# Ledger of designs, part 384: VH-VL binders against o60147

Target 1, 175 residues: o60147
Amino acid sequence: MLEKNKYLYIFRHIQTNQVLLSQGNVLKKTALFQLPYPLQKPVAPNGMRPAKLRKDHWVPLLKVEFPNESMFQSVFMQLLNYRKYRSVQPLTSDLLKLPIPVRRRKIMRQEVPNTIADLADILNKEKFPENSVRLQLSDKSDSEYADWPPSVQIDSEEIKLSRGFREKTTVDEAR
Key: E = the ipSAE of ESMFold2; O = the ipSAE of OpenDDE; V2 = 0.75 times the mean of E and O plus 0.25 times the DockQ between their complexes.

## First folded at step 19 (VH-VL)

Design om19 (framework fv_lerdelimumab; at its last fold request DockQ between E and O 0.64; V2 from the best seeds 0.79)
Fold by OpenDDE, look of step 19:
Structure om19 (fold): chain C 175 residues (1-175), chain A 121 residues (1-121), chain B 109 residues (1-109)
Amino acid sequence: as target 1 above (175 residues)
Amino acid sequence: EVQLVESGGGVVQPGRSLRLSCAASGFTFSAYGMHWVRQAPGKGLEWVAVISWDGSSKYYADSVKGRFTISRDNSKNTLYLQMDSLRAEDTAVYYCAKDEGHKSGWYFDYWGQGTLVTVSS
Amino acid sequence: SSELTQDPAVSVALGQTVRITCQGDSLRSSAASWYQQKPGQAPVLVIYGSNNRPSGIPDRFSGSSSGNTASLTITGAQAEDEADYYCNSWDSSGNHLVVFGGGTKLTVL
């Protein structure tokens, strides 16, 4: 049971590309609190914080295995805080030229690469032991979004979870 | 020229509520996060809260969580701080501050002159 | 720890150089900003991103960082530099997102 606490899963929304962090391969409803709540209209279509967790709308982005729970917790908290930081950053001139719904969509599209970059930055700063962290990606090309420290070992195999957090089958891969 | 002008401060009894305002000008208000920072008399600076450009994200210091609410009206270029259940330790000059980001962290490039809130029996 | 520590007071002779140091774990992961506050006035940003000066800030102000420390240096202190100086950092490790040092009172002799 203690081993389960060593795994970080990151999920992306299939439409909005929003990101959720999870301890373990099952998303909890409470994970939705990671998403911003729009107070001002208009809201991006299907974006921001939905009322209900639809597991079939989320796909695994990456899986990280840490040496122990303490390291997991540290990185997890830092990732959340990095997201908080980014949520408050000033809008670029390019974004300001766009209507609010389009602006929000564009920001959401950046969450995947930003999260990957954040993870790499955090791990670079933590200076964990060499090859002590295992990283598995749903798309191996996503590893190119960041420079990874020697502590990170990238798996050659892609993550084998499908929508709804099922194991990928040959039928699923054909779709 | 960037200007931030706080208002709404005053003397209140413990348990009461107060609403602060910050009028912003000289920059695109809706493009930036905004902060509240306070300073007790003769003491140092303490971060209170931050709100994102569109108000969709809000974060608070532990000392004010559950009691204070940060909000904004971009149409009025105004930042607000609703303070409920005020305590003596909330006595401070309250500054609104403009957010500016760097690679890993927030900093405050412009500050208002502050408004004094005194909580006393 | 989400704390930044500063010496409460330092002195410098007119025209001399003084360094104010800030120490804390948050400085390992984030750049420091520094604020000058004169009596009865609001804080003013003097250094951000460890060593960047906003427009209008004299070039005698500079910043540096090393490990868990950040420093503000005034090279050739002027009488008008007498003030309280606060360091600030973003903390990614806990619930305290923003941390200020306790402040350093600089006296120019």
Scores: ipSAE 0.857, ipTM 0.923, lowest interface PAE 0.5, mean pLDDT 91
Fold by ESMFold2, look of step 20:
Structure om19 (fold): chain C 175 residues (1-175), chain A 121 residues (1-121), chain B 109 residues (1-109)
Amino acid sequence: as target 1 above (175 residues)
Amino acid sequence: EVQLVESGGGVVQPGRSLRLSCAASGFTFSAYGMHWVRQAPGKGLEWVAVISWDGSSKYYADSVKGRFTISRDNSKNTLYLQMDSLRAEDTAVYYCAKDEGHKSGWYFDYWGQGTLVTVSS
Amino acid sequence: SSELTQDPAVSVALGQTVRITCQGDSLRSSAASWYQQKPGQAPVLVIYGSNNRPSGIPDRFSGSSSGNTASLTITGAQAEDEADYYCNSWDSSGNHLVVFGGGTKLTVL
């Protein structure tokens, strides 16, 4: 069973710049499993998996429209696996010289460019039809982190929503 | 220079537990992701688990998920594998391996000599 | 699927060239690495990043890749090259971060 048009939604944390991948335009609490395990329960470093999802801390980074479910599922799974692969890579000498809290912040700041580069790498290798995948970014300059294949059409319109990927209501605007 | 030395293997009955250790020397242990790889007698290599440099990310093969726990103590330069609910199919030589890192593939440049785990009754 | 397939056995005459093949969809995203294992010994890395030799590996060992296939080539096989050879990759499409091929037993005649 496939949906005709399927969307991948990617969120960025407003403070840490960490990335969460979502099948829907609203984050589910289970998305927090993508964050690293807490190393110390009484004192959890910033960026570790929190007990609850704070939806006001996660804003749109990009959205990808696929023509079918099969392409979406393939790319979504691969992005998750690219992140796992990166998570176990050795530290560079520059990172080793930093105090651990500073090191963790620097690693977290790499997630946005790394995720965008990984998405492009996947799409370059998948051999999808020309212009079959539409990419929309919150900041169009972020497309510069990667070289995009002919299959990708970058939308001229940036994502302008401040909370998730849905339109704000009048009640939300009053806050 | 670089040395990886596994220990803790032995003969145990099904359903019992063992804890393997891998003592590391000759490199900055805390900078690397570390792996366990096993090999049943007369069989091929099978990846078991990996742990990130600080232990915040851990991943397992499906065959051991829920039964094995990888961990590390960077202050002791030691990698661990806690093996619970052991089964006959877990009988193997267990190696620890160091990943030097590569942009698009694995680079296991150093391996220990292995420790034998035999699960039989 | 996400498995790595190797022929279980290959033979080569002393001094001749042999190619050991590894095939799987994971190789579209992953460079291969190759490990030599002699009886009773730990694996030894002979090729990483599809085509790079670690220091100390003889130049008769080379690697290549194309599509979903990786190859290990030994261009002047020596008696000491008789061993099992395993290819290895990560798998962007599956549940296993590290995948080994089933191994190829190389016999030098």
Scores: ipSAE 0.847, ipTM 0.927, lowest interface PAE 0.5, mean pLDDT 89
ESMFold2, look of step 19: ipSAE 0.833; ipTM 0.926
ESMFold2 (binder alone), look of step 19: mean pLDDT 90; pTM 0.927
ESMFold2 (binder alone), look of step 20: mean pLDDT 89; pTM 0.927
OpenDDE, look of step 20: ipSAE 0.409; ipTM 0.806
ESMFold2, fold request of step 21: ipSAE 0.842, 0.839, 0.835; ipTM 0.930, 0.928, 0.925
ESMFold2 (binder alone), fold request of step 21: mean pLDDT 90, 90, 90; pTM 0.934, 0.928, 0.927
OpenDDE, fold request of step 21: ipSAE 0.832, 0.841, 0.831; ipTM 0.908, 0.916, 0.910

Design om2 (framework fv_lerdelimumab; at its last read DockQ between E and O 0.55; V2 from the best seeds 0.76)
Fold by OpenDDE, look of step 19:
Structure om2 (fold): chain C 175 residues (1-175), chain A 121 residues (1-121), chain B 109 residues (1-109)
Amino acid sequence: as target 1 above (175 residues)
Amino acid sequence: EVQLVESGGGVVQPGRSLRLSCAASGFTFTAYGMHWVRQAPGKGLEWVAVISWDGSSKYYADSVKGRFTISRDNSKNTLYLQMDSLRAEDTAVYYCAKDEGHKSGWYFDYWGQGTLVTVSS
Amino acid sequence: SSELTQDPAVSVALGQTVRITCQGDSLRSSSASWYQQKPGQAPVLVIYGSNNRPSGIPDRFSGSSSGNTASLTITGAQAEDEADYYCNSWDSSGNHLVVFGGGTKLTVL
């Protein structure tokens, strides 16, 4: 219960690199509403908004611990809004030279670094107390996608969640 | 030259529906999100809705959620606003506006001349 | 809060400088854009990204920002500058993604 209030989990789709935000380590079906709806064909393969949540298709990207629920809620809302903002941004010249399905795939591939950058930007603006926010990454190298404010303490230990949102075991690490 | 031309406005009774259109030219329509912004007579500007370049994302102001639907036909370079369950407070000039993204927000670099929607009994 | 506040009316003498200010929490996290609207006409973008001018906008128009405020400055006001001016910002904190100020009527004396 306490984890649900203070912890933000961000998940990445293993094929499309789409991103879902979650309050707590359990990804809910309602999280799929964060994804765009494919009204116009052609749709990128296995992309956009799937009809069903396949938990085995999502892996943890990062975990953020906030000092309190209020701060969590604020950052969570802002992250969603940042995603909305990006979804409407004009296409670059490079994207316009590509077929529509290729455009969509390329945009999806940028969701991970963009989300990390968004988080850093939001936290920079929020001016939380020094070392009050704990950031844990599945891949520590992903922290290089952004400059983090003094409020953020990056954990040297990587996330211990595996595909399907279970704890990583020694066997899992060997795979 | 960028041009945006709204049409479909008129007088309707409360509870009725109306569909607005915006014909776009002079730019790559499929590259940009499009917005609807309205202005009640003698009042300020109010953002209504936005749609992404391919229509996969749509967002609305709370005042029109559940009643208005934004859409587009990229083959026709046309933006639409389906307005259902119209209310008196929906009376306004409706502008279509071209999106231009900046790092920290949306802005509207081009506007149409608007079309008047009057909702009255 | 998803509100932007502007003075409803300001006046400036011909050739003088006037500043129109917009205030709101959204301005802490996003840049302001400004729109000029003359009677019976559509709005026209005059400033974006705090201090960028679109093509065709005179250099007497400039923008600035500080904290939760943004300002539009007209240096050397001309008669044709008489209009309503609206500030706008993107709000990342709530459900109101786009916010307009109430508008400022500028009278050139």
Scores: ipSAE 0.852, ipTM 0.920, lowest interface PAE 0.5, mean pLDDT 91
Fold by ESMFold2, fold request of step 21:
Structure om2 (fold): chain C 175 residues (1-175), chain A 121 residues (1-121), chain B 109 residues (1-109)
Amino acid sequence: as target 1 above (175 residues)
Amino acid sequence: EVQLVESGGGVVQPGRSLRLSCAASGFTFTAYGMHWVRQAPGKGLEWVAVISWDGSSKYYADSVKGRFTISRDNSKNTLYLQMDSLRAEDTAVYYCAKDEGHKSGWYFDYWGQGTLVTVSS
Amino acid sequence: SSELTQDPAVSVALGQTVRITCQGDSLRSSSASWYQQKPGQAPVLVIYGSNNRPSGIPDRFSGSSSGNTASLTITGAQAEDEADYYCNSWDSSGNHLVVFGGGTKLTVL
C-alpha cells in the first residue's frame, strides 16, 4: 500500500548532496536503487549505493503536493527517467580536467539544481491546472534554480526539521 | 579519426553465452556514455543498453534485462556486452554507438560497422 | 504512447522534396534525431536536436518538430538518398531510455 500517493518528497544527502525521490516522508531501503551501483572497492563517502539506508544522512530538500495520484505517479516516473538520462550524458571538458574523486563530487553537487530544474521542466510541459501543485522547500532560495509554471504555488513556509527520535518523540515545531 | 570496431559475433545455440567487444579510438572514451543497438535481419533498429562514463549506471531494454550485461574498461578504451541465455530472437547485427550529448535527446554521432550474432539450433 | 511511429515507405521523384514523419508522445519531452541507413551499412546521423545538421551532411537535409511530431525533409532528393530512415528519442514516461521508430524506406524514383 502506498503511504501518500499524491505527495512527492525529495531528500538530499548531508555529505554528498545527492538526491533521492520518495513517495513517503520516510525513506525506504528501495530508494537506494536510485544511487549508482558500487564500483570496485568503493570508499565512503563516494556517492555509490550503500549496503544499508542511513536515514539520519538524508534531509528534506522539498516536497510537492499534487491534486491526485495520477499526477504524482506521472511526475515521479518522469523525474526518475530524467535522472537516468542525465547519468549517461557525456562529461563536459571542465569535468574531464578534474581527478576522478573531485569530478564525482562535482557531479553529485549538480544533483540538487538539476533535480529542481527537471521538476520545473516536467511541470511546465505537463500543462497542469493553475495553482494545482503546491511546492514547499527547505530553502526557499532553491526555487531560483528554475522558472515555475502557473500551475505551481510555492509555499511561503519552509520545511522544518524534527529533532530527536522521529518515531517515538514529537518536539514542538513552529508551523 | 573516431573509430568503433565491434567483435565477438558468431553462431551459437540457444541458451549459450557470447561476449561482444567494441574497441574505441580517436576520442576520449572515458568522457562518454556508450550504447549497444541491434538490428535483426530485415528489421529496424532496437536499443539494447547504455553505460555511464565510469560504468556506475547501466540501463537495459526490457527484452534483454537480466540476461545481458553492459560493461567497459576505460584503461583499454573498450565497451563490452556479455550475452547470457541467448535466444533465437537475439539474432541481430550488434552496433556500438557513441553519444555526443544533447540537452533533450540522443546524438549518436558515430557507430561501429557491427558484428553479427546468430542464435540457432 | 511510448512508441515512435513512422510510415513504412515513402517515394519521391528525383529532385523533388520529401518529408518523412515520426510521431510519438516522447517527442513532447525529447528532441528527435534521424539516422540514415543504406543496405549493408551502419546508421549515419543526419539530424540531431530535431533541426541541427552535423558537419558533412548535405544541406538538403533539414529537420523540424511540433507537438508530438518530428519531420525530416530532403529538399531536392538525390539517388544516393535512397535508404532507410529512423527517428530516435528518449522517453521520459516509459521504461526505455532510447526509442527508435520502425523506420521509413525512402525510394527515389
Scores: ipSAE 0.842, ipTM 0.927, lowest interface PAE 0.5, mean pLDDT 88
ESMFold2, look of step 19: ipSAE 0.818; ipTM 0.912
ESMFold2 (binder alone), look of step 19: mean pLDDT 90; pTM 0.927
ESMFold2, look of step 20: ipSAE 0.820; ipTM 0.920
ESMFold2 (binder alone), look of step 20: mean pLDDT 89; pTM 0.928
OpenDDE, look of step 20: ipSAE 0.457; ipTM 0.825
ESMFold2, fold request of step 21: ipSAE 0.824, 0.828; ipTM 0.914, 0.923
ESMFold2 (binder alone), fold request of step 21: mean pLDDT 90, 90, 90; pTM 0.932, 0.931, 0.935
OpenDDE, fold request of step 21: ipSAE 0.834, 0.838, 0.832; ipTM 0.909, 0.914, 0.912
ESMFold2, last read: ipSAE 0.815, 0.823, 0.816; ipTM 0.921, 0.917, 0.915
ESMFold2 (binder alone), last read: mean pLDDT 89, 90, 90; pTM 0.922, 0.929, 0.928
OpenDDE, last read: ipSAE 0.833, 0.838, 0.830; ipTM 0.909, 0.912, 0.910

Design om20 (framework fv_lerdelimumab; at its last look DockQ between E and O 0.03; V2 from the best seeds 0.00; counts 0 for: pae O 11.1 > 2, placed apart)
Fold by OpenDDE, look of step 19:
Structure om20 (fold): chain C 175 residues (1-175), chain A 121 residues (1-121), chain B 109 residues (1-109)
Amino acid sequence: as target 1 above (175 residues)
Amino acid sequence: EVQLVESGGGVVQPGRSLRLSCAASGFTFSAYGMHWVRQAPGKGLEWVAVISWDGSSKYYADSVKGRFTISRDNSKNTLYLQMDSLRAEDTAVYYCAKDYGHKSGWYFDYWGQGTLVTVSS
Amino acid sequence: SSELTQDPAVSVALGQTVRITCQGDSLRSSSASWYQQKPGQAPVLVIYGSNNRPSGIPDRFSGSSSGNTASLTITGAQAEDEADYYCNSWDSSGNHLVVFGGGTKLTVL
């Protein structure tokens, strides 16, 4: 079993593309508190926090292995801060021109690239040792969302995790 | 609205010290790295220093290393630059700049209006 | 080397297209950002990550990169585009993490 303390997993919602951060490959219910929006019906995909964690609705986006827990914690907290900041920022002019439901969906769709970019930015600023951080993506093309510092080694293999947790199965791959 | 306001500039003699401040507002200051960038009169932009979000990491341009100290107080949303052993070549408008924070690299999405530092005998 | 080189000055006719190029070894390993500076004003980010525009920047601004070069292109230059333009990159190999080009003065004719 992998040591949870030094592994960051990022999951995306299959419908809304919302993002959750996880310490370890199993999503916890408490992860939902990362979502800034209160519960409102209808639930997803209107950009609201779901009442319950449906692990099968979340797919792994990327996995990051850090040299130690301290480095993990630092990056994890910074990611949350960046996320919080975005949630309180004024809307751009282009977003304001859109109906509220469309606007919300568009904002949520940006969470994936923004999170990847945030991670790269944080890692760049941290200046960890060369090749000390291992990055594995579910889709290799997602690595193109940002430039990565020398501290990051991108795995050639994609993540092999099922939705929400555990190892990826052939059935999961077909979904 | 994001605002960065530099202060502390002035005229000083060579060898003296000066401390610049940058007051930040309109964003979560403690979430971002901050930079100092300077521009000599009629010249281009020169990066000076960077400090991480929590102040745990600091880096300097070779031209100021050992003489300048970057720091921050997140409780006051303020960035500082302590400049010691000032030289004539340090004469410049000094800008504080915010990391973009949404893309990897050293991008500066917001700049202050700058404060002028003149070092002359 | 942590040096970026730009042409000191370029001109463009109103409504025409101009490309400002930046060259340096750091561009081989990192993306460029571009800043516009008008007289007496602070720099303004116009392009980052090779070809991303911040909010509020007109779509006539675009970026590209190739090898050790990066370029800022203004398609359909406007009078208000007259300014100094600086490219920027970063180098993780040393303590001088950030480097600016020498700047290019753009004149709109």
Scores: ipSAE 0.006, ipTM 0.555, lowest interface PAE 11.1, mean pLDDT 85
Fold by ESMFold2, look of step 19:
Structure om20 (fold): chain C 175 residues (1-175), chain A 121 residues (1-121), chain B 109 residues (1-109)
Amino acid sequence: as target 1 above (175 residues)
Amino acid sequence: EVQLVESGGGVVQPGRSLRLSCAASGFTFSAYGMHWVRQAPGKGLEWVAVISWDGSSKYYADSVKGRFTISRDNSKNTLYLQMDSLRAEDTAVYYCAKDYGHKSGWYFDYWGQGTLVTVSS
Amino acid sequence: SSELTQDPAVSVALGQTVRITCQGDSLRSSSASWYQQKPGQAPVLVIYGSNNRPSGIPDRFSGSSSGNTASLTITGAQAEDEADYYCNSWDSSGNHLVVFGGGTKLTVL
């Protein structure tokens, strides 16, 4: 029998390039807690946590298939913690010379490559069996942000917008 | 050259509040995440909290979550720790610490000399 | 789990070599840093990134790591090396970003 929670889904914001991690193929409102605290009244898209989830602003970036729940939970928790770690790291000298709004935009633009690199770093440190983890990307060139361990099999087919990563009515067949 | 100076410690009764300050100099304070680390008398080091360069991300140890609030004022180069609902177990020397920032680990390269908080009846 | 385990005390004869160890699952995924603390003083970073010394730290201090274990080695221990030593790591699998070991009291005989 299939395990419901063995997939990791990662979304990208269409304007800011920020990243949200999800256990399901549809984002829940609680995913917004991964975004920074509002410093002022939110006016989207400013990179701060908005009042509501706009699902039309978040598109698939990648998904990862794990063979069991334990592997998924380990990687998901670590990836969330890597993102917390990055959120409190010092600014680089290049960022310091920029006005704060430009600085924030540049930081947000790095979330996609950074998240992909962090995922690969976690998977390289884990000793998962060869080809046990399947990675599928919306843009295959994004795999080039990292060096992948032997445990990872990169799917040759890109994610197409489908029922897996978008909200759509599902028609059930008759019993 | 880099200096961190804590202040605001003292003796306080359980259930009361204190605010700690850390004055920073000798580096670009607004570029760095800042931490609080505490040490109970005769005990080891315990990480307390961290705040991002602009204050938009904050994280806490479970032992203080919901009672302590970390904050910063980059115009004054000052880090704060608001400590509410203080308990006897919060008695410690409180250090502010600068994170060097390195991908592979936590490197607190500069520490203040600490400020003592004593919570007793 | 998030714990870092250190022996509570270690002794070394003056001029001899001593190794202080730190063990924990988090060390498989992150590097340890080491801090020296003398009584009544703030901690001082002595080793970062497994084996890097900050400016001003004597070259008798070195570090290593393998598996879930990190070590701090002091070659030619001196009287002023008598202190408490703490390791720390990043706990990417736990609830806290920063974890310290319980500390090791080094006595120089």
Scores: ipSAE 0.705, ipTM 0.834, lowest interface PAE 0.9, mean pLDDT 86
ESMFold2 (binder alone), look of step 19: mean pLDDT 89; pTM 0.924

Design om3 (framework fv_lerdelimumab; at its last look DockQ between E and O 0.74; V2 from the best seeds 0.77)
Fold by OpenDDE, look of step 19:
Structure om3 (fold): chain C 175 residues (1-175), chain A 121 residues (1-121), chain B 109 residues (1-109)
Amino acid sequence: as target 1 above (175 residues)
Amino acid sequence: EVQLVESGGGVVQPGRSLRLSCAASGFTFDAYGMHWVRQAPGKGLEWVAVISWDGSSKYYADSVKGRFTISRDNSKNTLYLQMDSLRAEDTAVYYCAKDEGHKSGWYFDYWGQGTLVTVSS
Amino acid sequence: SSELTQDPAVSVALGQTVRITCQGDSLRSSSASWYQQKPGQAPVLVIYGSNNRPSGIPDRFSGSSSGNTASLTITGAQAEDEADYYCNSWDSSGNHLVVFGGGTKLTVL
């Protein structure tokens, strides 16, 4: 219960590299609304919003602990809006050389680094107190996607969550 | 030369529907998002909606959510705005605008001439 | 959602310098764009990304930003510069992704 107040979890799709934001360590069905509407077939591999949430297809990317719920909510909303903004940005010349399906795949593959960069940008602008935000990554190397402000303390330990939901247990590690 | 030409405006009664079109030329249409912006008579500019290059993402101002639908046909280089449940306050010149952007936000580098929509009893 | 505020009207003498200012929280996180609109015409982009001029826009137009403000400056105002000017910004904090200022009517004396 307490985690929902000040913890942001970001999940990555194992095939498409799409990103979902979650309030808490359990991915909810409503998170799918973050994905664009399907133009044709609503299948996740095609980079569209699936009809059903397959939690086992999502792995944790990072966890962020904020000083309070208000700060969490602010950053959460901003991240969503940043994603909206990027979804409308003009295609680069490199993308235009590719077939439409390939374009979509490449765009989706950029969601992870873009989301990390967005988070860093938002936190840089928010000017939170020094070391007041704790960032834990599934892969520490992902922190290199952005420059982090003094407000962010990067955890030396990697995130320990199972796919799509609760913290890893001995049973979860076998999956 | 970039050109945007709106059409479909007219006089309608409250509660009725109207469909606007915007014909685009002079640029790679399916490379850019497109916007609708409106301006009530004697008033300022108000952002209405945006659609991504392939139509997979759509976003609306709160004032039109649930009533307006933005869409596009890239094969025809045309942007659309379906307006349902029209209200008097929807009376405005409606502009289509080409999206541009950088890291810090959206802007509109080209605008159409606009089409007038009048909602009155 | 945040709003952008502009003075409704300003005046400038021919050949003089005028600054139109826009204020709002969204300007803290996003760059302003400015649009010129003459009577009966569509808006025209004159400044984007705080201080970038599109091709065809005279160099007397410039932009600046500070804190929660953005400004459009016309150095050496010409008669043809008489128009309405709107600031625009991206709003990352609310549901209105794009916001416009209320507009400023510029009169050239």
Scores: ipSAE 0.743, ipTM 0.893, lowest interface PAE 0.6, mean pLDDT 90
Fold by ESMFold2, look of step 19:
Structure om3 (fold): chain C 175 residues (1-175), chain A 121 residues (1-121), chain B 109 residues (1-109)
Amino acid sequence: as target 1 above (175 residues)
Amino acid sequence: EVQLVESGGGVVQPGRSLRLSCAASGFTFDAYGMHWVRQAPGKGLEWVAVISWDGSSKYYADSVKGRFTISRDNSKNTLYLQMDSLRAEDTAVYYCAKDEGHKSGWYFDYWGQGTLVTVSS
Amino acid sequence: SSELTQDPAVSVALGQTVRITCQGDSLRSSSASWYQQKPGQAPVLVIYGSNNRPSGIPDRFSGSSSGNTASLTITGAQAEDEADYYCNSWDSSGNHLVVFGGGTKLTVL
């Protein structure tokens, strides 16, 4: 059976630096369930799940090309679960000394490096063929948050889109 | 020093509701994720739910999802479990547990003595 | 639901060494912790992070892991070690964050 290539798309919030994982090149409203549940009286900034998705607030962070659906599904599920696991961990001593708004901002700012490190950790534990997984970043220096296995080929070209990951579409095909 | 005290257990008919409480003392309660774990008579331990330090993240076992709600009041150092639409299969001793934290696993260093919930007609 | 499998019962002669095992796919990414439970009592943590002993737990308790298997070893078993023992783990590949094994009843002869 021939598997089609599958892409993991990761977005970063322009203000909070939070991360959303996506199966498609455009975020769906259901992606917001990856964000923390709204507190009744949240302090600002809080990074909590908003009522609606503002697509203009989410920019490309990276994308990953997998050779088949099963590899994509495995990595996608594991990344979501790494996020859940981190969300329920106790606060470290450095965070405990911070006022809650500062504490939350510091936690949110770690989402980019944490997600990249978690992706690499998952890929290092998988036995994927050499160069079978292509990684493309919006900022190549972000690859420095992790050590990558031989299965990963880091694309030399950065993602140039300022909004979404929409594939280029020819006019004739879109009609 | 660290103490966890569950309360609110009892006998209840199927389809009814019950609210459990876990009073915490001896540690900085709002720094920790908190868990509920249950044990049916003569059976093993079953994880039920977890809540993050500020209550903004909550996760449930499939067996209770949609029926149970975990919550916390950090001003009262109290963890809660609201149990709706109770079934006979929910009969168990319910423990609250503190996660001290670990890099790749769980570290439930303190447990309460538990509170018994019996669901019977 | 990523199952952690334990033998339901094991025996050891007083003063001898016993190993209690726990197997499951989640252990490839998660360290194990181990809990001792005596009848009518709450669980007590005896090993965390696969091989770390909390303060107050006797030196005779140790842990190890390899692949998808974790082990709890009691060297020089004492009568007071008679209990049920549960392993647990984080599950990175499923919908359940916390998974417990089915438990092993240890009998000290």
Scores: ipSAE 0.831, ipTM 0.921, lowest interface PAE 0.5, mean pLDDT 88
ESMFold2 (binder alone), look of step 19: mean pLDDT 90; pTM 0.931

